VH-VL binders against Vacuolar protein-sorting-associated protein 25 (vps25). Designs and how they scored, part 7

Target 1, 194 residues: Vacuolar protein-sorting-associated protein 25 (vps25), of Dictyostelium discoideum (Social amoeba) (q55gd9)
Amino acid sequence: MSNQVFQFPPYYHKEPFFTIQPILNTRKKQFQMWQDLILQYCRYYKIYELDINESIKSNSVLFNNEKINRKLSREALKSIIDDIIENGFAEWVDKEKEKEKEKDKDNNNNNRVLIMWRKPDEWASLIYKWVADCGLLNTVLTVWEIQNGDDSKKQEFHQLNTTILMKSLKVLEKQSKCQTFSQDENVGVKFFSI

## First folded at step 18 (VH-VL)

Design w2 (from u1 with heavy chain E99W)
Fold by OpenDDE, fold request of step 21:
Structure w2 (fold): chain C 194 residues (1-194), chain A 124 residues (1-124), chain B 107 residues (1-107)
Amino acid sequence: as target 1 above (194 residues)
Amino acid sequence: QVQLQESGPGLVKPSETLSLTCTVSGGSISWYYWTWIRQPPGKGLEWIGYIYYKGETEYNPSLKSRATISVDTSKNQFSLKLSSVTAADTAVYYCAREWIYKNPHGWSDAFDIWGQGTLVTVSS
Amino acid sequence: AIQMTQSPSSLSASVGDRVTITCRASQGIRNYLGWYQQKPGKAPKLLIYAASSLQSGVPSRFAGRGSGTDFTLTISSLQPEDFATYYCLQDYNYPWTFGQGTKVEIK
């Protein structure tokens, strides 16, 4: 997480930005802007999952601007998230995965979304490039090493969400650039020089 | 203060591609929609299209097949390319910044900052 | 595309006169209309947004009214610096379209 404070865009301080626009073309822009803002914000703080209910309940600064006394309604946020999902930059988190997270409240409703400011193929490219640059091709790395290793600390994919990482690795597998395998309690990855 | 400046060749031959660049100074190109508008000599204004700094575009259907707007955030610039130009494309070309204004029904979009415009003449 | 029709195309007026320009949309655009002023050799300048809201820095003698299809720009007392061409612009639907313009000339 960056020690700096995220700088919100100028339109974040416009009241109408927080109300779903009735005009279709304006709404399109609005949703583009929200998508960009959400993705940039999440990228900045390395947030990979959002809980819609929690975001509303906690008055997340992302969706609640106290300076102008505007906030997104839950319905509005959900609509925006749906659009982001449609555009391929988010997906609903499976309930089974939610149970594994000790910090997550047992919500019966699908309120958690995985945020991907980069698509799996883009992450895949970054990871592969890093492996190549580090001279680690034809070696075995663990998923943990990719996520948490010192060598990856300066990389954007450092601390990458496991789901996203695995999706990215699958992309590389399809390209014959890596192979994943189970190694004890971890997943090993062998990257190939092609 | 944010300023816009158009640049590019003032003369283009028929069938060639018109290429213009708008340079944003005094502020970042980020977070805004940027627009191209043209005005033939002695005539009215025509909206060409816009680009969001992330690359999303919308074009006037009348020009969609020929117009391409791009953005270079690293240079704080956005550009217009218009292919297969004819004499009808002779105009002063303006770049402008789009901004959001409060509207009782939501928001209105308007152009709050304009470049000075650059004349592009299509001639043999 | 939504067509914007301005009237008149040109008018002559004197300093101090009340000037009214009309813009008609081919379909309902609610209040998604702006007014711009353009002087010769200069870029247009935003005067009014949302049909009736005055842009910051614009004199109060400028007023926009209307909703739906019929809109008006009024200059209550024409000043020497107001001789220019005025354009309406709808921002209701793409493509955005301008009126043909109204040239306000000195009588």
Scores: ipSAE 0.885, ipTM 0.959, lowest interface PAE 0.5, mean pLDDT 94
Fold by OpenDDE, look of step 18:
Structure w2 (fold): chain C 194 residues (1-194), chain A 124 residues (1-124), chain B 107 residues (1-107)
Amino acid sequence: as target 1 above (194 residues)
Amino acid sequence: QVQLQESGPGLVKPSETLSLTCTVSGGSISWYYWTWIRQPPGKGLEWIGYIYYKGETEYNPSLKSRATISVDTSKNQFSLKLSSVTAADTAVYYCAREWIYKNPHGWSDAFDIWGQGTLVTVSS
Amino acid sequence: AIQMTQSPSSLSASVGDRVTITCRASQGIRNYLGWYQQKPGKAPKLLIYAASSLQSGVPSRFAGRGSGTDFTLTISSLQPEDFATYYCLQDYNYPWTFGQGTKVEIK
């Protein structure tokens, strides 16, 4: 996490940015800009999951600009998130998995979204490159070591969300670059040399 | 103060590719939409297309098959390529910055900063 | 594409005159219209956005009006520096399209 404060883009201070634009072409730009802002903000703070309801209720600075007294409505945010999902940079969090992880107060089915400022294939490439660069090919690593190990501290995928990491490893598996297996209470990964 | 400057060859042969670069100075290319506009000598203005600094583009349908706009954030530049040029592509080419303005119905887009323009002549 | 038709294509006027330029859209564009001024050998300059809003630094003698399909740019008292070509631009739908221009010349 950067010790610095996220610098918002200039358009963040424009009132119309917080109201869904009625003109299709303008709305397209608006949604592109929101996607960019959301992804960059999440990347900056290493936020992998957003709760739509909580974001609105808590008056998140991402969606509420107090200086200009503008905020996104829940409906607007949902629409933007839907667009981000369509573009492959987000997914709805599975409710069943959510119940196991967090006692969410609001049982609404579509409130939590996984944010991916990089797609699984991009993460996969970064991880594999790192493994190769470290000379760890044909060795076994745990998912925990990839996420939390000292060797990965300088890597962007350090502390990567487990769901995203697993998706990324699946990509590598499909490429025959690794194999995942259960190891005690963790997942082991053997990376292969091409 | 943000300034734009077009650069590239002033002469291009027919069927070749016109290539121009717009250099942004005095500010970052980040967070903005950037546009190319051209003007044939003694004629009006034609919008070519835009690029968001992240790479998203939109083109005039009249030029879509031939025009490519790209961005290099590391150089604070964006570029225009126009393939298969003819004499009809002779024009002053402008790069411009798009910006958001308040509109009672939402927002309006306008070009608030322009380059000086560069003449490109298509001739054998 | 939305067609923008300006009238007249050219006009002659004297300093102090009231000048009116019209722009007509081929379809309704609400108030998504801008006006630009271009002097010879120079890039266009934004004058008005959203049909009637003056860009910062633009003199108050410039005024934009209209909505839907018919728009006007008025210069209440023409100044020497106002001799130029003026263009309307619709930003309602892509592709964005300009009017053909109106050249304001010295009488």
Scores: ipSAE 0.883, ipTM 0.956, lowest interface PAE 0.5, mean pLDDT 94
Fold by ESMFold2, last read:
Structure w2 (fold): chain C 194 residues (1-194), chain A 124 residues (1-124), chain B 107 residues (1-107)
Amino acid sequence: as target 1 above (194 residues)
Amino acid sequence: QVQLQESGPGLVKPSETLSLTCTVSGGSISWYYWTWIRQPPGKGLEWIGYIYYKGETEYNPSLKSRATISVDTSKNQFSLKLSSVTAADTAVYYCAREWIYKNPHGWSDAFDIWGQGTLVTVSS
Amino acid sequence: AIQMTQSPSSLSASVGDRVTITCRASQGIRNYLGWYQQKPGKAPKLLIYAASSLQSGVPSRFAGRGSGTDFTLTISSLQPEDFATYYCLQDYNYPWTFGQGTKVEIK
């Protein structure tokens, strides 16, 4: 009756979906479909970061359909990710300072990508609404309390990736809806009424 | 089995807006591209445009200034509005589902499921 | 937009005849062409996709061929139920465009 797994769209089982399409109008459609699939899959499993190299090496089910023996090439996946970034639903994570085994080769590439199935503006709105609905305006919360506290357990931003949360708070700061500050080695935030 | 059914007024006055809804039954509207196509009486078929279930659209340039396709996933429906109609807009209007087929050069799209069609007459 | 020109506009043939309908694109469209059958008062039905691939459930007497700009649909032995209008459609570039149609009448 119910599964513990993400329900893949029907087009995940079509062989051509896994090969970058040569016709530009078809490729635009293909990339929209991949963006939609990737964002919904990551939302389902609360995946905020993808490692491109590891996804390919491990034959991640997101990019490898064993039933039809088709998977995205590394090049295809990078092209799709670049498009998602251009649309504002992902961004490169800063690369690690000096990789463990690749220090000698100047062939390092962007590899880890932050996935934002809700953009920081949307997360900001959800957080501010929750703060207002709970009567917490003009009080101080820690970033940890928003992210991990018992009072946020029912909210989609519970356990939100810290980088995305800080971006979302920055949006609110620009709107004069909050201010962040240091609090005993933590980040505190005070939310303001309009 | 997935079925498509067009609905809406069969008679529309000139300069008014033609409004049609396609209801998807026996399956989900999610994850597909959905298309409107029309056929004036005794004439050929004209592609109007499509919508992805999440809202992305493309239109025939000949109709782009007047046509709006929208989707309501909660009702499993998508719709066409065509503004400022004239007698030239009299046609049978079809909704259709696009699907992916293997092509040696990539993928081909084709319309695998069509609605029954609904005649819309533009007349005073 | 890519113009699709069908020929002939109509034809009459007897049951058992071999019928060929042509479709010409105004530019190269590789194999991005489909064929649809439409009977009076009904929606079109997909026959052929990717120029030559037969849709499931379509009789083997239907065959498509061609690439680039010139395409044909052949009915190898015309049957009474094949009375219909046939349309080609290019899915190479937007706007997608249909041919003007070929009406096949059974004598």
Scores: ipSAE 0.799, ipTM 0.910, lowest interface PAE 0.9, mean pLDDT 90
Fold by ESMFold2, last read:
Structure w2 (fold): chain C 194 residues (1-194), chain A 124 residues (1-124), chain B 107 residues (1-107)
Amino acid sequence: as target 1 above (194 residues)
Amino acid sequence: QVQLQESGPGLVKPSETLSLTCTVSGGSISWYYWTWIRQPPGKGLEWIGYIYYKGETEYNPSLKSRATISVDTSKNQFSLKLSSVTAADTAVYYCAREWIYKNPHGWSDAFDIWGQGTLVTVSS
Amino acid sequence: AIQMTQSPSSLSASVGDRVTITCRASQGIRNYLGWYQQKPGKAPKLLIYAASSLQSGVPSRFAGRGSGTDFTLTISSLQPEDFATYYCLQDYNYPWTFGQGTKVEIK
């Protein structure tokens, strides 16, 4: 299963997959297939951010199939990413800077995207279960220890992107399952029994 | 080598639920759209709906209130349930795989692999 | 739903004949049209996709034509194994719909 090479789906080798479909019903299926592929590829390689311009420039194999000489255009990739964002599995990293860079229209204001193949509430559940299973309820942990510590090395959230981790902790805070504490350069978190 | 085989009861009483399973062998259910189609004896074909292996569905509006298509990737199977059946639901039921083909306007979908079909009779 | 009307509903022909069956859509469907062959007791088999493209392994005597609303399937020289029922299918919009079928019988 977990070897060095992601196994691409059969439709990755179909030429029309790489061209935005004009019929809306077909485009809906195409975008679902691209979302599925992108999320599974990113999960396989633990990729939490994509850079659209760099992916195109480097001919990333995710978006460029050399065997059939087909690749997504930048415009197509951006449209697919917009749909993934609408479905809640991604967000623009640079969207707050879009206002500040509006006067320079040649800049790519929407270029880097955060990929969330698990949504924050799903990550939250995994983290809380681990804390409970390890007997760490009512104990203070640092965010760094959850993300990078020796005790989390076997967990899927080990090395989780910090933005996603903080979103996940906010979900738990809303559920009264944890409380975060901020100090310079550090964030602590205490998890509670429900 | 991919083969599809329908299975389920051949006789269903009126008002009951018709339940069929399609087993995929010689290949994986993953990454494909899977479809149910039926054919009343001596009549034409009717598209029921599809499921993507991750669970997304589309149904014929004429059957949407009664039909449920589901998938179990661990068993390499997808299923059809059709509730409140009548004699009008008597048909050969086929499962099929959708595949993508080049069309000058975009992509076409077609059914490249079909099961052999199973007759389901609705009678008392 | 898009209605697909085939004609004729049946025909009788001899081996070697050229036969043509038509399929008409109730609205424009561009080239989103497939043709399927069904022999008695068997599942349908894909012949033509995208109105005119021949599926792999299908004999070249089968040809599809048309776009928009009017489509034809032609068998240029009918063979004994071609006696079957033929269906068109539109894949333009859901629900996907088949024509009612054209039965080709031996004369």
Scores: ipSAE 0.803, ipTM 0.911, lowest interface PAE 0.8, mean pLDDT 90

Design w4 (from u1 with light chain N93D)
Fold by ESMFold2, fold request of step 21:
Structure w4 (fold): chain C 194 residues (1-194), chain A 124 residues (1-124), chain B 107 residues (1-107)
Amino acid sequence: as target 1 above (194 residues)
Amino acid sequence: QVQLQESGPGLVKPSETLSLTCTVSGGSISWYYWTWIRQPPGKGLEWIGYIYYKGETEYNPSLKSRATISVDTSKNQFSLKLSSVTAADTAVYYCAREEIYKNPHGWSDAFDIWGQGTLVTVSS
Amino acid sequence: AIQMTQSPSSLSASVGDRVTITCRASQGIRNYLGWYQQKPGKAPKLLIYAASSLQSGVPSRFAGRGSGTDFTLTISSLQPEDFATYYCLQDYDYPWTFGQGTKVEIK
């Protein structure tokens, strides 16, 4: 048995797609196309984080089309990622935020990016609906059961990245739809009827 | 071979909404920008606007208040609605596919595939 | 919006003639210009993109030139199938705009 591979769009084979366009209206389309490609590629392979330096060094097929000998430069990729972040579909995994290193404002702080091909509020809605449909409101679930349990096997959030899952639960907490708490070495979640 | 075909009512009463659908066959609607263009009888061509298959749109300012372009990827179709029509909206309506071409300054867009066109007459 | 002005609005020519159509933009558009051919009752057909690049399957008797504001389409030896209306289109800025057309008729 062999599994299918991601089918790249026709524009992935167009040489100009890999060079940041000088005309603003054309660049807007280009960035929209790159966002769409990156999000769908990551959804297909369940990739929740991209490492920019590693992607460039390894000539990742997402950003390097060997058939036409074209690839994104690091600067082009960073520019595209910045746009995706501004649209709410990605964010930097910024280690300087864990410590006071704000004096170090170089690009090395912006290398790993969290990819959210669904936004946390969309994931939150899927999770809440599943809990309600399964009759699990007002009961306690673990984060592990949501993410990895047998009952979630058919849900798109099965094996969801833990960072994105916690962001999604925080959205629900702000809506008074759940509450998280620590329980031994587990994180528990109780979902409420509204 | 990718083909485009416009469909919809050929006669629309003034003040009503013109509604057209472009069906893509022999290929997928996905990954492309799709455009509506119209041509009044005996006149030139007017760009109406485009839609990316994921929903992003751009409209001619002259029509923006009345025009809505939408896409249904499950049916491999995109559509035009034009509200509050008058006799001035009588035209042959074309759907077209945008394609990327190499340009010394970057990329050019051009319409590589067109539908046959459908005449819509606005008359009481 | 960028205005595209074609000249002449119509012309009459014989088979074998050299025909030149001009298109003028109201502002600089670099080379973001295409040429389209339209026969009666048919959809337009792409001839030239990026001002001077020939679309696949288009005969080499068609040539595009120009940049900035002034562009030309030349048919070096007019054939019977070339009697049509020709449009330029700028793809530099929205709204994309066509010239008003040039009808090439049999003399």
Scores: ipSAE 0.792, ipTM 0.910, lowest interface PAE 0.8, mean pLDDT 91
Fold by OpenDDE, look of step 19:
Structure w4 (fold): chain C 194 residues (1-194), chain A 124 residues (1-124), chain B 107 residues (1-107)
Amino acid sequence: as target 1 above (194 residues)
Amino acid sequence: QVQLQESGPGLVKPSETLSLTCTVSGGSISWYYWTWIRQPPGKGLEWIGYIYYKGETEYNPSLKSRATISVDTSKNQFSLKLSSVTAADTAVYYCAREEIYKNPHGWSDAFDIWGQGTLVTVSS
Amino acid sequence: AIQMTQSPSSLSASVGDRVTITCRASQGIRNYLGWYQQKPGKAPKLLIYAASSLQSGVPSRFAGRGSGTDFTLTISSLQPEDFATYYCLQDYDYPWTFGQGTKVEIK
């Protein structure tokens, strides 16, 4: 996938798409379209985190269409991201993680967002199914093996963001389908048959 | 070029469910809003509702309790179900593609591609 | 729901005539109005969007005007292929609503 170029939707080439629409119902459509575009784009390139300020400053192709000379403002992008968060497909990254990234000029505003084109429960289902299909129930796996193991290379959750993966495992724990535990510098997971 | 074609039974009994499918050819159903519109014989047009290819829907309040629009991206189709039909539901049913157009205030929505329409008659 | 009222319901005209159709909205809809042409046994065809913008491929004899509540479609010189029923559509608010239509017949 690394050598392929994401194909943008037709509405990406429409000038009004980059201006927040004044009519509420039209804006609702616009925000649905932006959500879909952002999630599809992130899914395609396996982008799990976005920096709003960096995206604007770097003229990200996702938010800046040079062919039609249109780009989202920071305020517009933030508004769209807020909507995506409300819909459960994103979360603000904790400030502690932002502090570790030296280049964030605006320490006062949360600018980094975790993008989830699948919700944790959906990831949980995929992971559990994979474990079952592989005959690994009642065995112990590490989080690293799930993310980076050879057996998971063909799975969509391969190289899944650790935060999202842990959230997904918590869902399974609540369902009594797994138990997580600390194992040295990693996290172990025992999956249970039901 | 993108083409739309409606399909389904031309006759439905009262109180039953009308079911129609719109097949998109010559292009992908992805990234668009798709709409159902109907026209009783000799009368005007009525907007029924739309569906985004990801599944989001909006309905005419007059039909909301009875209408269900769904999409099957794998088949490049979207469908309409209308429950508890009466003679008043006899109409030519059209599927259409919604397109975005620039205007001074933002964008306008319009239907740029239509199916040929299919007549559905509600009769005992 | 926003009501769209067209006038007249029908008119008779000859080839070469200037024809004007009016559409009135029950409330202000700015310029969020489209015009469609429908011939017998055919689906409607988009003519004008955003009150005054011509769809690609539509002849220049068609013109849309208006904003707010009052809108007009004008055919400057009626051609034989223009005999049809015309509908306005507001896309300002849901539910989207059509005018009742204007049938243009040959005199």
Scores: ipSAE 0.888, ipTM 0.958, lowest interface PAE 0.5, mean pLDDT 95
Fold by OpenDDE, fold request of step 21:
Structure w4 (fold): chain C 194 residues (1-194), chain A 124 residues (1-124), chain B 107 residues (1-107)
Amino acid sequence: as target 1 above (194 residues)
Amino acid sequence: QVQLQESGPGLVKPSETLSLTCTVSGGSISWYYWTWIRQPPGKGLEWIGYIYYKGETEYNPSLKSRATISVDTSKNQFSLKLSSVTAADTAVYYCAREEIYKNPHGWSDAFDIWGQGTLVTVSS
Amino acid sequence: AIQMTQSPSSLSASVGDRVTITCRASQGIRNYLGWYQQKPGKAPKLLIYAASSLQSGVPSRFAGRGSGTDFTLTISSLQPEDFATYYCLQDYDYPWTFGQGTKVEIK
C-alpha cells in the first residue's frame, strides 16, 4: 500500500476530537474513535510500534491535524494508548527488545507501544488458514518465511511484527496446530493437520 | 448526499421479533455512529441505541434486554432487532446518523441525517 | 436516566409572534442539549446543538439558550413553515432522552 494515502475519518477534522472530553460517555466514544483511527492507520501502513514521544515530537499526522491546527497532547495520547492497551489492542514494548532494534539506539524511546489491530488469535487463524490453503501442513516453515516469504506477500500478516507473530504461534501451539522450535539462528514452525 | 432508508415488515405479531434495516446511500457507513429512534403514534421520541460501524453498541436500558443493533459494512447497512414485541412497540422507527459538533466544553452529539421513518405495527 | 421536561406541551401563535419553548433537565447537563423540529409525517430535523449553536441552513430566527438545567428555544418571528412539533434532546448522558415535545399551532 506504498503509494496510497490514508483517508482520515470525518471526525479527524473536528477540533474537539483532539481534546479529551470531560463527559465520561463522550470520552468513551472519543476513545473508541481514537482506537479505531489508530488501529486503522497502523493497519494501513503496517505500523506495529508507536513511540508516544516521537509521535508528538515529529508532529505525526495521526495525532496532529495541521489543517485545523489541532493536536493531541502527550498526556492525552498516553491516556488513549492506555485505553487501547486495556482493550487488548496494544502492549508496551519491552525495554530489552528496544535495545535490539538499530533504530532504537536513542535511550529516550521509553514510551513505545506495540499496536495490534488484530489480536494474536485472529492472526493465528489467518496464518493457519494460509498454511492450509498453500498445502504446507505437516511441513516446516521458518518465522522468516512467514513474515518475508514470497508466498505470504499477499497476506495481511506479511511482515508481521515478530513479537505479534510469536504470540500468534503460541496460540496455535495451545491448539496443537503447530510446534515451534529453534533452527539455527531462526525459529522453525511445524504446522499440523487437525 | 448521504441518505438513510429504513426497511422491514410494517406488521409484526405480538411476541415476535421486529426486524428493521437501515440502508446508507451516498456515502460510507464507516467512521460513524448510527442510531435507532422510535416514535409511537401521537407520542414523543425515544432513543433506542447506537452502533459504531465497528460494532460497539449502547442501548436504552428500557430496551436493552430486547434490542439488538448490528452492522453490515459490506452492505452499508445497520439493523435493529427487537424481540418479544407488544403493542407498546408500535411506532415509527427512524434511523439516524450521529454527528460531532463543536461545543465550548468539548463536543456535542446530534443527529444530522435521518431516514424518513417506517411504521411498524404490532398486532395480532 | 435524565428526564427532560418540556413546556408547554402545546401553544397557539400567529405568524410574526415570538415563541418561547422551555426544556428542563432533571440534573445538570451543562450545554449538552439539542433542539429538533418535526413536521407531520416527517423525521425530526436538527435546529440547535450545544444548547445555542445554530445548525447549518437553519434560519437565524431560531435561537437556543441556557445551560445547566434550564433551556429555551426561541423563534423570534414565527413563520408559516415553523408550525411544527419541537423536541429538546440531551446528549449529556446515556440514555439520551427527549423532551415530551411542544406543538406549535396556528392561532
Scores: ipSAE 0.884, ipTM 0.958, lowest interface PAE 0.5, mean pLDDT 95
Fold by OpenDDE, fold request of step 21:
Structure w4 (fold): chain C 194 residues (1-194), chain A 124 residues (1-124), chain B 107 residues (1-107)
Amino acid sequence: as target 1 above (194 residues)
Amino acid sequence: QVQLQESGPGLVKPSETLSLTCTVSGGSISWYYWTWIRQPPGKGLEWIGYIYYKGETEYNPSLKSRATISVDTSKNQFSLKLSSVTAADTAVYYCAREEIYKNPHGWSDAFDIWGQGTLVTVSS
Amino acid sequence: AIQMTQSPSSLSASVGDRVTITCRASQGIRNYLGWYQQKPGKAPKLLIYAASSLQSGVPSRFAGRGSGTDFTLTISSLQPEDFATYYCLQDYDYPWTFGQGTKVEIK
């Protein structure tokens, strides 16, 4: 689906959708709609991280509708993101962790947010099911194999963000369904049968 | 064009659960808020509640304890269940689509598409 | 809940007449008011949204006015097809509430 164009919802073409609604109940709907839109968009393009400043600066199509000449302000976007975080579908990216990533030269790390259209427990369930279906229980897999392996190519969690994947694995650990361990420069995961 | 059609039993016994389904045709149920409204015979309209196609709901406090609205995106349908019905629940039940309209203060919500309505009579 | 009171409950008029229906909210609702027309055995039809905006396809003889607590629907020249019951609806706060309706009957 990565080569197809995301179809925006009808309300994306409504001017007021891009202005924070003053009425609380209407704003609640608005934020629900934005959450849904953002999560669906990110899911469609497998976007796991958003930079608020970059999104605004680059006039991201997600937050800027040129056809109706409307765009979210940074403040509005931040408010929406805060709501998404509160609902458990996003987290601020930890600056310390980002510094470890050579690729994140973004000086504005405080504006980066991890987007999770599925919660870690949902991802965990999908991953575990896959492992079970593949007959890989009681075996050891690497995080890399889960993310990038040929066997996972047909899975929704293929190329899943490492942070999200690790969170998901932690959920499984709490359920005694797996154990993670350091293996050289990689992370190994042993999955257990129930 | 998008059309809505209510379906379900026209007769329900007291204390039983009223169950109705609204079928959306001519378009997807996705991305919209969907609403149930009822009208007792010869009386006015009462808003029951809405559901977003993702499942978020809001109910009229007068019916909140008894009303459940659900959605089945795979069937392009949303439903209403009203438990412990009495004669007071006899009404024409409408499903409707909520649309967003621009206003000077933001947006207004209104019902642009309605089902034909279905009469549900509560009687022993 | 916000109460919406329409006046009158019913009125008789003739074709060509100017008809005015009033809706009063129990509290300020700004312009978050819609008007609906309902004919016997039919579902309501949206006429006006945002107190004064005409829904697409609705004749220009229909006009909505007002803000705050007092609203009016005016039919400048009543047509035969306009004999119906009209309802106001506030969408300012949940639960959304309708007026009790105004039946426009033929004189």
Scores: ipSAE 0.884, ipTM 0.958, lowest interface PAE 0.5, mean pLDDT 95

